VH-VL binders against Protein broad-minded (TBC1D32). Designs and how they scored, part 26

Target 1, 124 residues: Protein broad-minded (TBC1D32), of Homo sapiens (Human) (q96nh3r1119to1242)
Amino acid sequence: GIHPVYFCSTHYIEMLLKAELPLVFSAFHMSGFAPSQICLQWITQCFWNYLDWIEICHYIATCVFLGPDYQVYICIAVFKHLQQDILQHTQTQDLQVFLKEEALHGFRVSDYFEYMEILEQNYR
Below, E stands for the ipSAE of ESMFold2; O stands for the ipSAE of OpenDDE; V2 stands for 0.75 times the mean of E and O plus 0.25 times the DockQ between their complexes.

## First folded at step 19 (VH-VL; framework fv_daratumumab)

Design c04 (from b01 with light chain K31R R54K; at its last look DockQ between E and O 0.67; V2 from the best seeds 0.00; counts 0 for: pae E 2.5 > 2)
Fold by OpenDDE, look of step 19:
Structure c04 (fold): chain C 124 residues (1-124), chain A 121 residues (1-121), chain B 107 residues (1-107)
Amino acid sequence: as target 1 above (124 residues)
Amino acid sequence: EVQLLESGGGLVQPGGSLRLSCAVSGFTFSDYAMHWVRQAPGKGLEWVSAISGYKGRTYYADSVKGRFTISRDNSKNTLYLQMNSLRAEDTAVYFCAKDWRYGPWDRFDYWGQGTLVTVSS
Amino acid sequence: EIVLTQSPATLSLSPGERATLSCRASQSVSRYLAWYQQKPGQAPRLLIYKASNKATGIPARFSGSGSGTDFTLTISSLEPEDFAVYYCQQYSDYPLTFGQGTKVEIK
């Protein structure tokens, strides 16, 4: 089963994504699956096989030092990183495969610190 | 329509300074990383610098580290390149380029027409 | 840094002929390779991304292939407007790097 904390996180992810990245949110709707499902997969696996080891360490460190809420913020940041790709793969109807099968190339947690700070300020 | 318009190029002496600007339109500026790419006369393309979308983490080629500073003003939809301690080998057309992503790196889907910087005594 | 080597340096062909351009990387870049076209006095234009995907608005005569270290750009039948310099670019690792370019000129 899914822990209640994760359940709350899923709603929080959906809310933030709809507010911050409405086009991405709409893309998921059109594709017929929930963005929170992808986020839960990332979080449960600590982004293993999606990020390189250095970025995984950055992810963990960020969550440890800045708080567990940053799990959600990082997921939103990843969707921001993938925004154009998500839209593109929505058109080709392979969004789910893209998100589940491909690594998050070029994503650096440090590039999104300012963005995540804004998220924290606005949604904390 | 996406538009990138560089300005600020010109003639400068070695050791001098110059500031380039790139005015953008047709897309949400803060959602994308921006780059400077240069091309010496009759030569190929060389990546110079990049800045991420929001406040902008910065990246530099080794050839310009410590001398060039990339920055952006999202309220003005403008990218900048401050060039100090200019050398003859910095002579080039400097292009402003849009990244596919918020954070580097990916492909350059749009380019400006460039502005010429000539470093000569 | 990852070094990209393009060949040939110059390719002299006539309209209607097939053009094959090569780009070789010093180490694997997976599929994170793009191709650009540049005409004299103009800005580069994105042709191909992720080794084989055509950018928006690119004619069907352009195609890209390859993975790892060896990549190819093919123009099936050259049009007069295709005579230009072509660059490959990797975005697998930092810093971003370009090949030295291949000039496709009219014979």
Scores: ipSAE 0.766, ipTM 0.919, lowest interface PAE 0.7, mean pLDDT 94
Fold by ESMFold2, look of step 19:
Structure c04 (fold): chain C 124 residues (1-124), chain A 121 residues (1-121), chain B 107 residues (1-107)
Amino acid sequence: as target 1 above (124 residues)
Amino acid sequence: EVQLLESGGGLVQPGGSLRLSCAVSGFTFSDYAMHWVRQAPGKGLEWVSAISGYKGRTYYADSVKGRFTISRDNSKNTLYLQMNSLRAEDTAVYFCAKDWRYGPWDRFDYWGQGTLVTVSS
Amino acid sequence: EIVLTQSPATLSLSPGERATLSCRASQSVSRYLAWYQQKPGQAPRLLIYKASNKATGIPARFSGSGSGTDFTLTISSLEPEDFAVYYCQQYSDYPLTFGQGTKVEIK
C-alpha cells in the first residue's frame, strides 16, 4: 500500500484547512477539487516552479529543522496567502488551473513563522 | 463593506510624539497585512511602514526607522502607528491601507481617508 | 530601493480622448506593479494590479500593460471623473515605492 505518513499528511491537510480557513475549505468543496491534490503536488516537487529559489531554501530548511509536520503548515500558509484568489475560483477546472499555474509571488515563509508556530502548538 | 478609519492626527511640535489609530471592519483583520502610507501636502505617496498578519512582522521605510513603531491589536481590529521624535518633514496625511495578502508584498486594495499630522513650531 | 519614474508629469486632454501614462522602474519588478487613481482630498483607489489585471469594479476603459521595467496605463476614452492624479507602485522588493504621479487634467 501507501505509506502511512503520506495518508496522515493528506487527511491532516484537509482537516486543518477546514478548521483554520473554513471559507477556503468550502470553496474547494463547492469546486469538487480536493486541497490535498494540489498540496501533494507542491510538496513532492518541493515547490519548484512555484516559489523563488530563496523561498524554496526557506521551505526546505524549515522542514528539516522544525520537522516534517511543517510541510503541512506551509501548505496552510500558502492557502492563507491565496485566500482571496481561491474564493474567486469556485469551479473545479477553474480552481485547478489557477492553483497549478499560480507562481506564488509574494509568498515568503518568514512572514508565516509565527502563524505556523501557533498551528504547531494547537494541532500537533 | 470594507472600512478603514484613521484617527489621532493633529498639530504637534518638533520632537513630539503622536499615536495614530486605524479602525477596520468588513474583513478578517488578522488574515491581512496592513500599511501606513503618507502624503505630504501637494506631494506624492510615500510608503511608511507595514505589518504582516496575525502577530506580525514589521517593516519600515529608512526615513522613519527607529522613530516610528507599527503595531496591531487583532482583538480590537485596530492598526497603530506610534510616531516619536517628529520632524517637520513628517508633516503629511497618513493613510492606512489593506494589503491583498497576509504578507505585506502585494497591492493595496482598500485605503482609509487619512488623518493629517502637522509638525510645526 | 526601486525608483519609479512616471511620464508625463501632466497630461492635458479633453473628455473622449485616449490617455497613455508611462511608468519606468530602475530595475526589473517583473509584473509586480499596481496603478492607483487619486482625486483631490480623497484616498487613492486601486485600478490595476500585476501590471494588467483590473481591480474589482474598474471600468473597461482602463487597461494596463508591461513587464520588467516599462509599464503603461491606458484610458481608452476619458470620462469627466477620470481627471485625477495617477500613481504607479511596485511591490517586487522592499521597500515598496510609488512613482511621483501623473496628473491628468482637462485641456
Scores: ipSAE 0.472, ipTM 0.821, lowest interface PAE 2.5, mean pLDDT 88
ESMFold2 (binder alone), look of step 19: mean pLDDT 92; pTM 0.938

Design c05 (from b01 with heavy chain A33S; at its last look DockQ between E and O 0.74; V2 from the best seeds 0.00; counts 0 for: pae E 4.5 > 2)
Fold by ESMFold2, look of step 19:
Structure c05 (fold): chain C 124 residues (1-124), chain A 121 residues (1-121), chain B 107 residues (1-107)
Amino acid sequence: as target 1 above (124 residues)
Amino acid sequence: EVQLLESGGGLVQPGGSLRLSCAVSGFTFSDYSMHWVRQAPGKGLEWVSAISGYKGRTYYADSVKGRFTISRDNSKNTLYLQMNSLRAEDTAVYFCAKDWRYGPWDRFDYWGQGTLVTVSS
Amino acid sequence: EIVLTQSPATLSLSPGERATLSCRASQSVSKYLAWYQQKPGQAPRLLIYKASNRATGIPARFSGSGSGTDFTLTISSLEPEDFAVYYCQQYSDYPLTFGQGTKVEIK
């Protein structure tokens, strides 16, 4: 069955994205591709198709040491990283391909620790 | 229209201090990393420092670490570089540059005009 | 730290000629390489990103190619405004680094 934690995290991701990055949220809406769709994929796969091994280890360590709600904060940080790219990819097929293939180049968890602490402070 | 306007360059003695500013408009400043890149007269480009989005993490080239401090004031849309303990080899045109991303790990899509810093006795 | 080596140091050509500029990285940067043009007294401007994508407003006579360690900027037919210094920059790994530049000058 559907896990209650996954359901709550998915809804919370979309709520935070709308609050934190409204233009990105609007771009997903215009493209017809739900942001929670890719976030669920990232979270459930521990980013293994999207990040190199070192960054996957940073993801796991962050969630273990700072709490499981950091799964959500990392997803929001990824969207902030991709903000300009997402705004340039408005068609559903183009945006989905981009997010599944090359999207996370240059994303390092450590570059977003301060931002995620602010998210924790504001939304936890 | 994206604009980056640097100021604060000038002549300074070795060991002195100077603060550079870069006024920014045309994008959501807090969403992007900002950089300082310098160019000594007749030489190539050298990356100096970066600050990630918001009140983000700071990064420095080894040649300036401990002497230079990058900062940003998002309410004023302004990037700063505080330069202390200046040396002759710090003489350069200093450019501010916008990163493509929030983190400091991409190309520079916009540059300022540069401001000249001359360190001489 | 990834070192970028550009060649030649100077390329002396006439308007209408084809310019070919090389950039070699000390280790693979995949396709995460940018090219900038700089005229004296001016800021660099972005020409090419991701090895081959032209930035907004860059004429089609500029093209980039390569992946891994070897990259090329080609200017198919030089215009008078193209005589400048060209820098490559990698953004595969921190810290970001630049090549030393190739000057394209009028013969």
Scores: ipSAE 0.265, ipTM 0.757, lowest interface PAE 4.5, mean pLDDT 86
Fold by OpenDDE, look of step 19:
Structure c05 (fold): chain C 124 residues (1-124), chain A 121 residues (1-121), chain B 107 residues (1-107)
Amino acid sequence: as target 1 above (124 residues)
Amino acid sequence: EVQLLESGGGLVQPGGSLRLSCAVSGFTFSDYSMHWVRQAPGKGLEWVSAISGYKGRTYYADSVKGRFTISRDNSKNTLYLQMNSLRAEDTAVYFCAKDWRYGPWDRFDYWGQGTLVTVSS
Amino acid sequence: EIVLTQSPATLSLSPGERATLSCRASQSVSKYLAWYQQKPGQAPRLLIYKASNRATGIPARFSGSGSGTDFTLTISSLEPEDFAVYYCQQYSDYPLTFGQGTKVEIK
């Protein structure tokens, strides 16, 4: 089963994504699956097989020091990182495969600290 | 339509300074990393610097570290390159290029026409 | 840094002929390699990304292949407008680097 905290995070992710990245949100709608499903996949696995070890450590450290809400902010940041790719794979109708099977190349948690701070200020 | 327009190039003496600008349109400027890439006369392409979309985390090639400063003004849709302590080997056409992503870690999908910088005594 | 070596330096061919360009990396870049075309006095134009994907608007005669350290750009049948300099570029790691270029010229 899904923990109640994850349930709340699911709605929070959907809300933030719709507000921050409306094109990405629409892409998921068009593809027929929820972005929160992907986020839960990432979070439950601690981004294993998606990020390299250094970035996983950064992810964990960020959540430990800045709070569990940053799990959501990092997911939104990842979607921002993948925005153009998401739109492209929506057109080719392989978005789900892309998000589930491909590593998050080039994503660095530190590159999105400023962005996540904005999210925290606006949605905390 | 995406447009990138460089300006600010010209002739400068060694040790001098110059500031390049790149005016952009046709996309949400703050959503993408921007790059400077240069090309010496008759030579190949060399990546110079990159800046992320917001508050601009910056990246530099070793050849320009400590001398060049990349910056951006998202309110003006403009990318900048401040070049100090210029050397003869900095002579090149300087292109601004749009990154595919917010983070500066992908392909360049759009390029400006470039602006020529000549460093000579 | 990752060094990209292109070969040949110059490729002299006639319209209608097949062009094969090579790009070799000093270390693996996985599939994170792009190809660009540049004509005299013009800015580079993206041709191929992720080793084998054609960019928007690029003719089908352009194709890319390879992974790891060895990559190839192929022009199946050269058109007059294809005579230009071609660069490969890796975005697997910083700093971003280009090959030295291959000039495709008319024989």
Scores: ipSAE 0.554, ipTM 0.879, lowest interface PAE 1.1, mean pLDDT 93
ESMFold2 (binder alone), look of step 19: mean pLDDT 91; pTM 0.932

## First folded at step 20 (VH-VL; framework fv_daratumumab)

Design j01 (from b01 with heavy chain S30D; at its last look DockQ between E and O 0.81; V2 from the best seeds 0.00; counts 0 for: pae E 2.5 > 2)
Fold by ESMFold2, look of step 20:
Structure j01 (fold): chain C 124 residues (1-124), chain A 121 residues (1-121), chain B 107 residues (1-107)
Amino acid sequence: as target 1 above (124 residues)
Amino acid sequence: EVQLLESGGGLVQPGGSLRLSCAVSGFTFDDYAMHWVRQAPGKGLEWVSAISGYKGRTYYADSVKGRFTISRDNSKNTLYLQMNSLRAEDTAVYFCAKDWRYGPWDRFDYWGQGTLVTVSS
Amino acid sequence: EIVLTQSPATLSLSPGERATLSCRASQSVSKYLAWYQQKPGQAPRLLIYKASNRATGIPARFSGSGSGTDFTLTISSLEPEDFAVYYCQQYSDYPLTFGQGTKVEIK
């Protein structure tokens, strides 16, 4: 059970990722690890153990002020942040381990506000 | 092949202005933060300015705030640095550098060859 | 801001010798430390990131170690092309900062 504020459509995540980050989408496809699996994990845990507490607060505030659909947009922003890392770990066949065990160093929600506004405009 | 090519350096009098350009190729420019890093002759590296991916946020070292403006034109794959109110201590080789990430807070995996700015009376 | 102090300022060695370069941070940077090589008249080149990971195409003779405040770059057996200036850089916290450099020169 997903709490209503954490709702996440597998189809929507897959389509948005393919459109916005085709190399990342292809990496997940090749690995057999679905992007929605890690997105659900991040969202249902409110990024606990992935982000520091300040960035968790920014995540929550963004969803409160801009709406719960921003949970998906933040996940796409996290994939942009991790893009080169994901490609590296796909080559070594350890993508699933990397995504479940690594902290998101350097990820700041504020760096992605303009990007997420465009996602909302284009993919509402 | 990733390429970063700076241009626009030259000799300028104190108080003058100069605009640097960095043309990039070999990666999706919009997806990465970009930086300017300078090196005075015979000295070490000094971070100057950064801009996040797309049209995002800009950041400046205290020594250049209010005088320098970083910008990017994603349609031309070009990074810019507008330098106003130039001082003698701004004399340096200016490098553009690519961040590993969309936000500007990681390592620089590619650097340009630099362009020399000389500020002298 | 986090100050990085490199030592020694100059390291005079012959080809084949082991080089050991130090970088000390004024506060913990965890493992978020990179090393760059710069030859005269050239751009810096990324060697090491996350304190110990070699960047793509960097020979195995380059290794990095350390965490927190004390970091080391080791070149196990110097080649002629390794005589250059080396800079450490932290990316743990804003703003990004560099050490002042260590010059590795021919003895």
Scores: ipSAE 0.488, ipTM 0.833, lowest interface PAE 2.5, mean pLDDT 88
Fold by OpenDDE, look of step 20:
Structure j01 (fold): chain C 124 residues (1-124), chain A 121 residues (1-121), chain B 107 residues (1-107)
Amino acid sequence: as target 1 above (124 residues)
Amino acid sequence: EVQLLESGGGLVQPGGSLRLSCAVSGFTFDDYAMHWVRQAPGKGLEWVSAISGYKGRTYYADSVKGRFTISRDNSKNTLYLQMNSLRAEDTAVYFCAKDWRYGPWDRFDYWGQGTLVTVSS
Amino acid sequence: EIVLTQSPATLSLSPGERATLSCRASQSVSKYLAWYQQKPGQAPRLLIYKASNRATGIPARFSGSGSGTDFTLTISSLEPEDFAVYYCQQYSDYPLTFGQGTKVEIK
């Protein structure tokens, strides 16, 4: 079974994504898979093979110091980072491959602190 | 249609200050990082500064650190570059450029036509 | 910083000929390299991103290849409007850096 924390996080991710990044949300529906599945993969792997070691440490530190809700906020931030790429790969019908196999180049947790603070204010 | 329009360039003496502006339209301004890139007369392109979306984290080239300040006003769809302690080597056309992403780690998909800054005694 | 070295400095060709431009990085930039075209008195225009992907609206005669440290921009058959200066740019690491440019001029 799915752990209650993950279940709640799944619905929370879906809700936030729909509200914050509606085009990305629609792209996932068009592609036939759920964004929460990708987020779960990232979180359970602690973003291993997606982020470099420094950013993984930043991710962990953020969640430890600011709270576990930031796991969701970081996922939304990553989708924001990938927004244009997601739309592009939706048209080429290789979005799932892109999200599962490509590293999150250029994503720095620190660049999205302000954005995540806004998310926290609006949704916490 | 995406448009970037630089302004504020001109002639200034060494040690002087100047503030550049870049008015943008055609996209959601606060969703993207913005950059300043300059080009000295007859020379190549040099990255100067970047700022993330919203009120953004800032980045600077070593050549301008401590002298230049990048900022943005999302309510006005405007990017700024405050240039202090200007030097002759700062003479260049300054381009405003849009990043592909919220964070300033990707290609420049749109450029303005630039504004000329001349630092001379 | 990552230094990008372009060659040749100047390339003199006639319309219809094939142009091959090189960009070499001082260290690996993986595939995170872009190419830009700049005509006199104009702003740069994005041609290629991620080493080999054409930007929107870029003609098929432009192609990019390479990875790591060695990259190539190819114009299969030069059109009159293709005579310009071309710059490579890496976005693998900060600071962002450009090559010194290759001028493609008419013979």
Scores: ipSAE 0.871, ipTM 0.943, lowest interface PAE 0.6, mean pLDDT 95
ESMFold2 (binder alone), look of step 20: mean pLDDT 92; pTM 0.936

Design j02 (from b01 with heavy chain S30N; at its last fold request DockQ between E and O 0.85; V2 from the best seeds 0.00; counts 0 for: pae E 2.3 > 2)
Fold by OpenDDE, fold request of step 21:
Structure j02 (fold): chain C 124 residues (1-124), chain A 121 residues (1-121), chain B 107 residues (1-107)
Amino acid sequence: as target 1 above (124 residues)
Amino acid sequence: EVQLLESGGGLVQPGGSLRLSCAVSGFTFNDYAMHWVRQAPGKGLEWVSAISGYKGRTYYADSVKGRFTISRDNSKNTLYLQMNSLRAEDTAVYFCAKDWRYGPWDRFDYWGQGTLVTVSS
Amino acid sequence: EIVLTQSPATLSLSPGERATLSCRASQSVSKYLAWYQQKPGQAPRLLIYKASNRATGIPARFSGSGSGTDFTLTISSLEPEDFAVYYCQQYSDYPLTFGQGTKVEIK
């Protein structure tokens, strides 16, 4: 399996998030918890209970074939997927519950390949 | 203010081609998937096609696969629908719609007023 | 594809009355169902998402309920501007599909 050791780039996640999704980054700041905490949970659990089996396989395959840095890019892609939801739940002050309890419905890794490629080119 | 404005509709003969455009404003275009939804005269809504924020994935209804092509130019904030081999049953008002997400798998929070496509001999 | 069946086809009511619209799915769509309102010559407008959440700017008289295969849109007290066609839409699976619509007309 893919070890969470590659997630030691918590600062890398936060740097990317701040640069790429500044509104989401600000939402986390307002909510009082770090986006890396959520990413750690996702990666440590291999997105179990968040993604369906097919997308979990796509996640693993992506990281294996394209490199471990794609663990971070996937997390950023997920935040992009959830951007509008994150902003809404920031207003209702239940962002942490939302991110921990809700499945990532509609997220398909393949929809974000081009986006992740751009991330790799710009931030690697 | 979010605005979606369709254009390019008109009268075309069966087997003909037509290209629709949808100009958008009021939001960051490349952050959201876009859709085409059509409505035949006096009928309900039918999903036609979708494209993610970047050109990573496109989706089509079975009724238009192989004939229609969805695309987007993020630098121009414009969505397109190339329609080839048009049939009489393609006659409809075509709406462009904004997805809630970057991926095209959610609700449509904004719609254009539509453009009429009539396929007739 | 998931087929959505709306009932009734037409609902004739007077202003101030309660309207109850049904949407039934051929298979479970969990909570991933939306409701739209469309008036003649106009674009559809999002009313409800995730079965029971009102979209921004939607009056409190509109409410949605249900889960799985059976869903309901309720208008607690009809206003004159509420007479229109209403569509349900699922986004649980591809392809995205709509119900055939319910027309709410004035009695």
Scores: ipSAE 0.891, ipTM 0.947, lowest interface PAE 0.6, mean pLDDT 95
Fold by ESMFold2, fold request of step 21:
Structure j02 (fold): chain C 124 residues (1-124), chain A 121 residues (1-121), chain B 107 residues (1-107)
Amino acid sequence: as target 1 above (124 residues)
Amino acid sequence: EVQLLESGGGLVQPGGSLRLSCAVSGFTFNDYAMHWVRQAPGKGLEWVSAISGYKGRTYYADSVKGRFTISRDNSKNTLYLQMNSLRAEDTAVYFCAKDWRYGPWDRFDYWGQGTLVTVSS
Amino acid sequence: EIVLTQSPATLSLSPGERATLSCRASQSVSKYLAWYQQKPGQAPRLLIYKASNRATGIPARFSGSGSGTDFTLTISSLEPEDFAVYYCQQYSDYPLTFGQGTKVEIK
């Protein structure tokens, strides 16, 4: 079947991010930190150090029932969740440290289902 | 600059209904959760309800569940609170507030000026 | 739900003094605690988030500390504009809750 990294190509992630979250896209480019680097880390670790157990289960279930491309849509949803944090940490020049070390407190997959359905409709 | 402006407050009798509005500007409304928080005269702050970004999920304090309905119209950049079956204890200044995040699980970085709702016979 | 208890209820101080406000949670909220300032007839404004981070534009005399159940807001040297009511708020668990407030007033 399709390997998870196929869905996390640098070009695909950057295209989605530029279209959906242009300020976040700009922040990554100003910082020199590629969005695909953190997305691959999140996906390959199944968000283990970032989400609590309930939300990891929601992540896994979403990908199983809705398809493996939801791994990327959840990453875009996480960027929406962190949008203001990312802008703030670009200004303080510690974006990479922030993204690698901070828990995703308050992220609920269920809050993003409708948004991710739109991503599926537009980009699948 | 971010602005939140509540309207629709007033005097209403117990059992009545009222709809509050909060017009927003200065940020991408669809991207952020929004809240209603109330403050009874001379009292502290009480969280009332929230709605996640876009046409998202709604959340309610137990004290208002079943009586109040939060909604948003993203084309008008407006948050609403439909208040039904009003009681005297619902008398308060109602504030709208912007969440830091798309989901309603963080700090409130901007607040409106509030609108007064008075429920009395 | 998580109950936040603020103390003291009223803090009477002079300009230039240090103010120390306490907020205790009925169960751990980790570091997910915010502080707001409210002046009479005005909306609250965010001072501190994540227990110790100052919000944008908040003067350095405001600082927060604590984690778990015990939190403190400190105003190192009170200025005339700092006489207001202060609320803590947890955002660790549903439902979001506020403390009852601490009024900081001129002695």
Scores: ipSAE 0.552, ipTM 0.852, lowest interface PAE 2.3, mean pLDDT 89
ESMFold2, look of step 20: ipSAE 0.524; ipTM 0.843
ESMFold2 (binder alone), look of step 20: mean pLDDT 92; pTM 0.937
OpenDDE, look of step 20: ipSAE 0.845; ipTM 0.935
ESMFold2, fold request of step 21: ipSAE 0.544, 0.476; ipTM 0.853, 0.835
ESMFold2 (binder alone), fold request of step 21: mean pLDDT 92, 92, 92; pTM 0.940, 0.941, 0.941
OpenDDE, fold request of step 21: ipSAE 0.890, 0.879; ipTM 0.947, 0.944

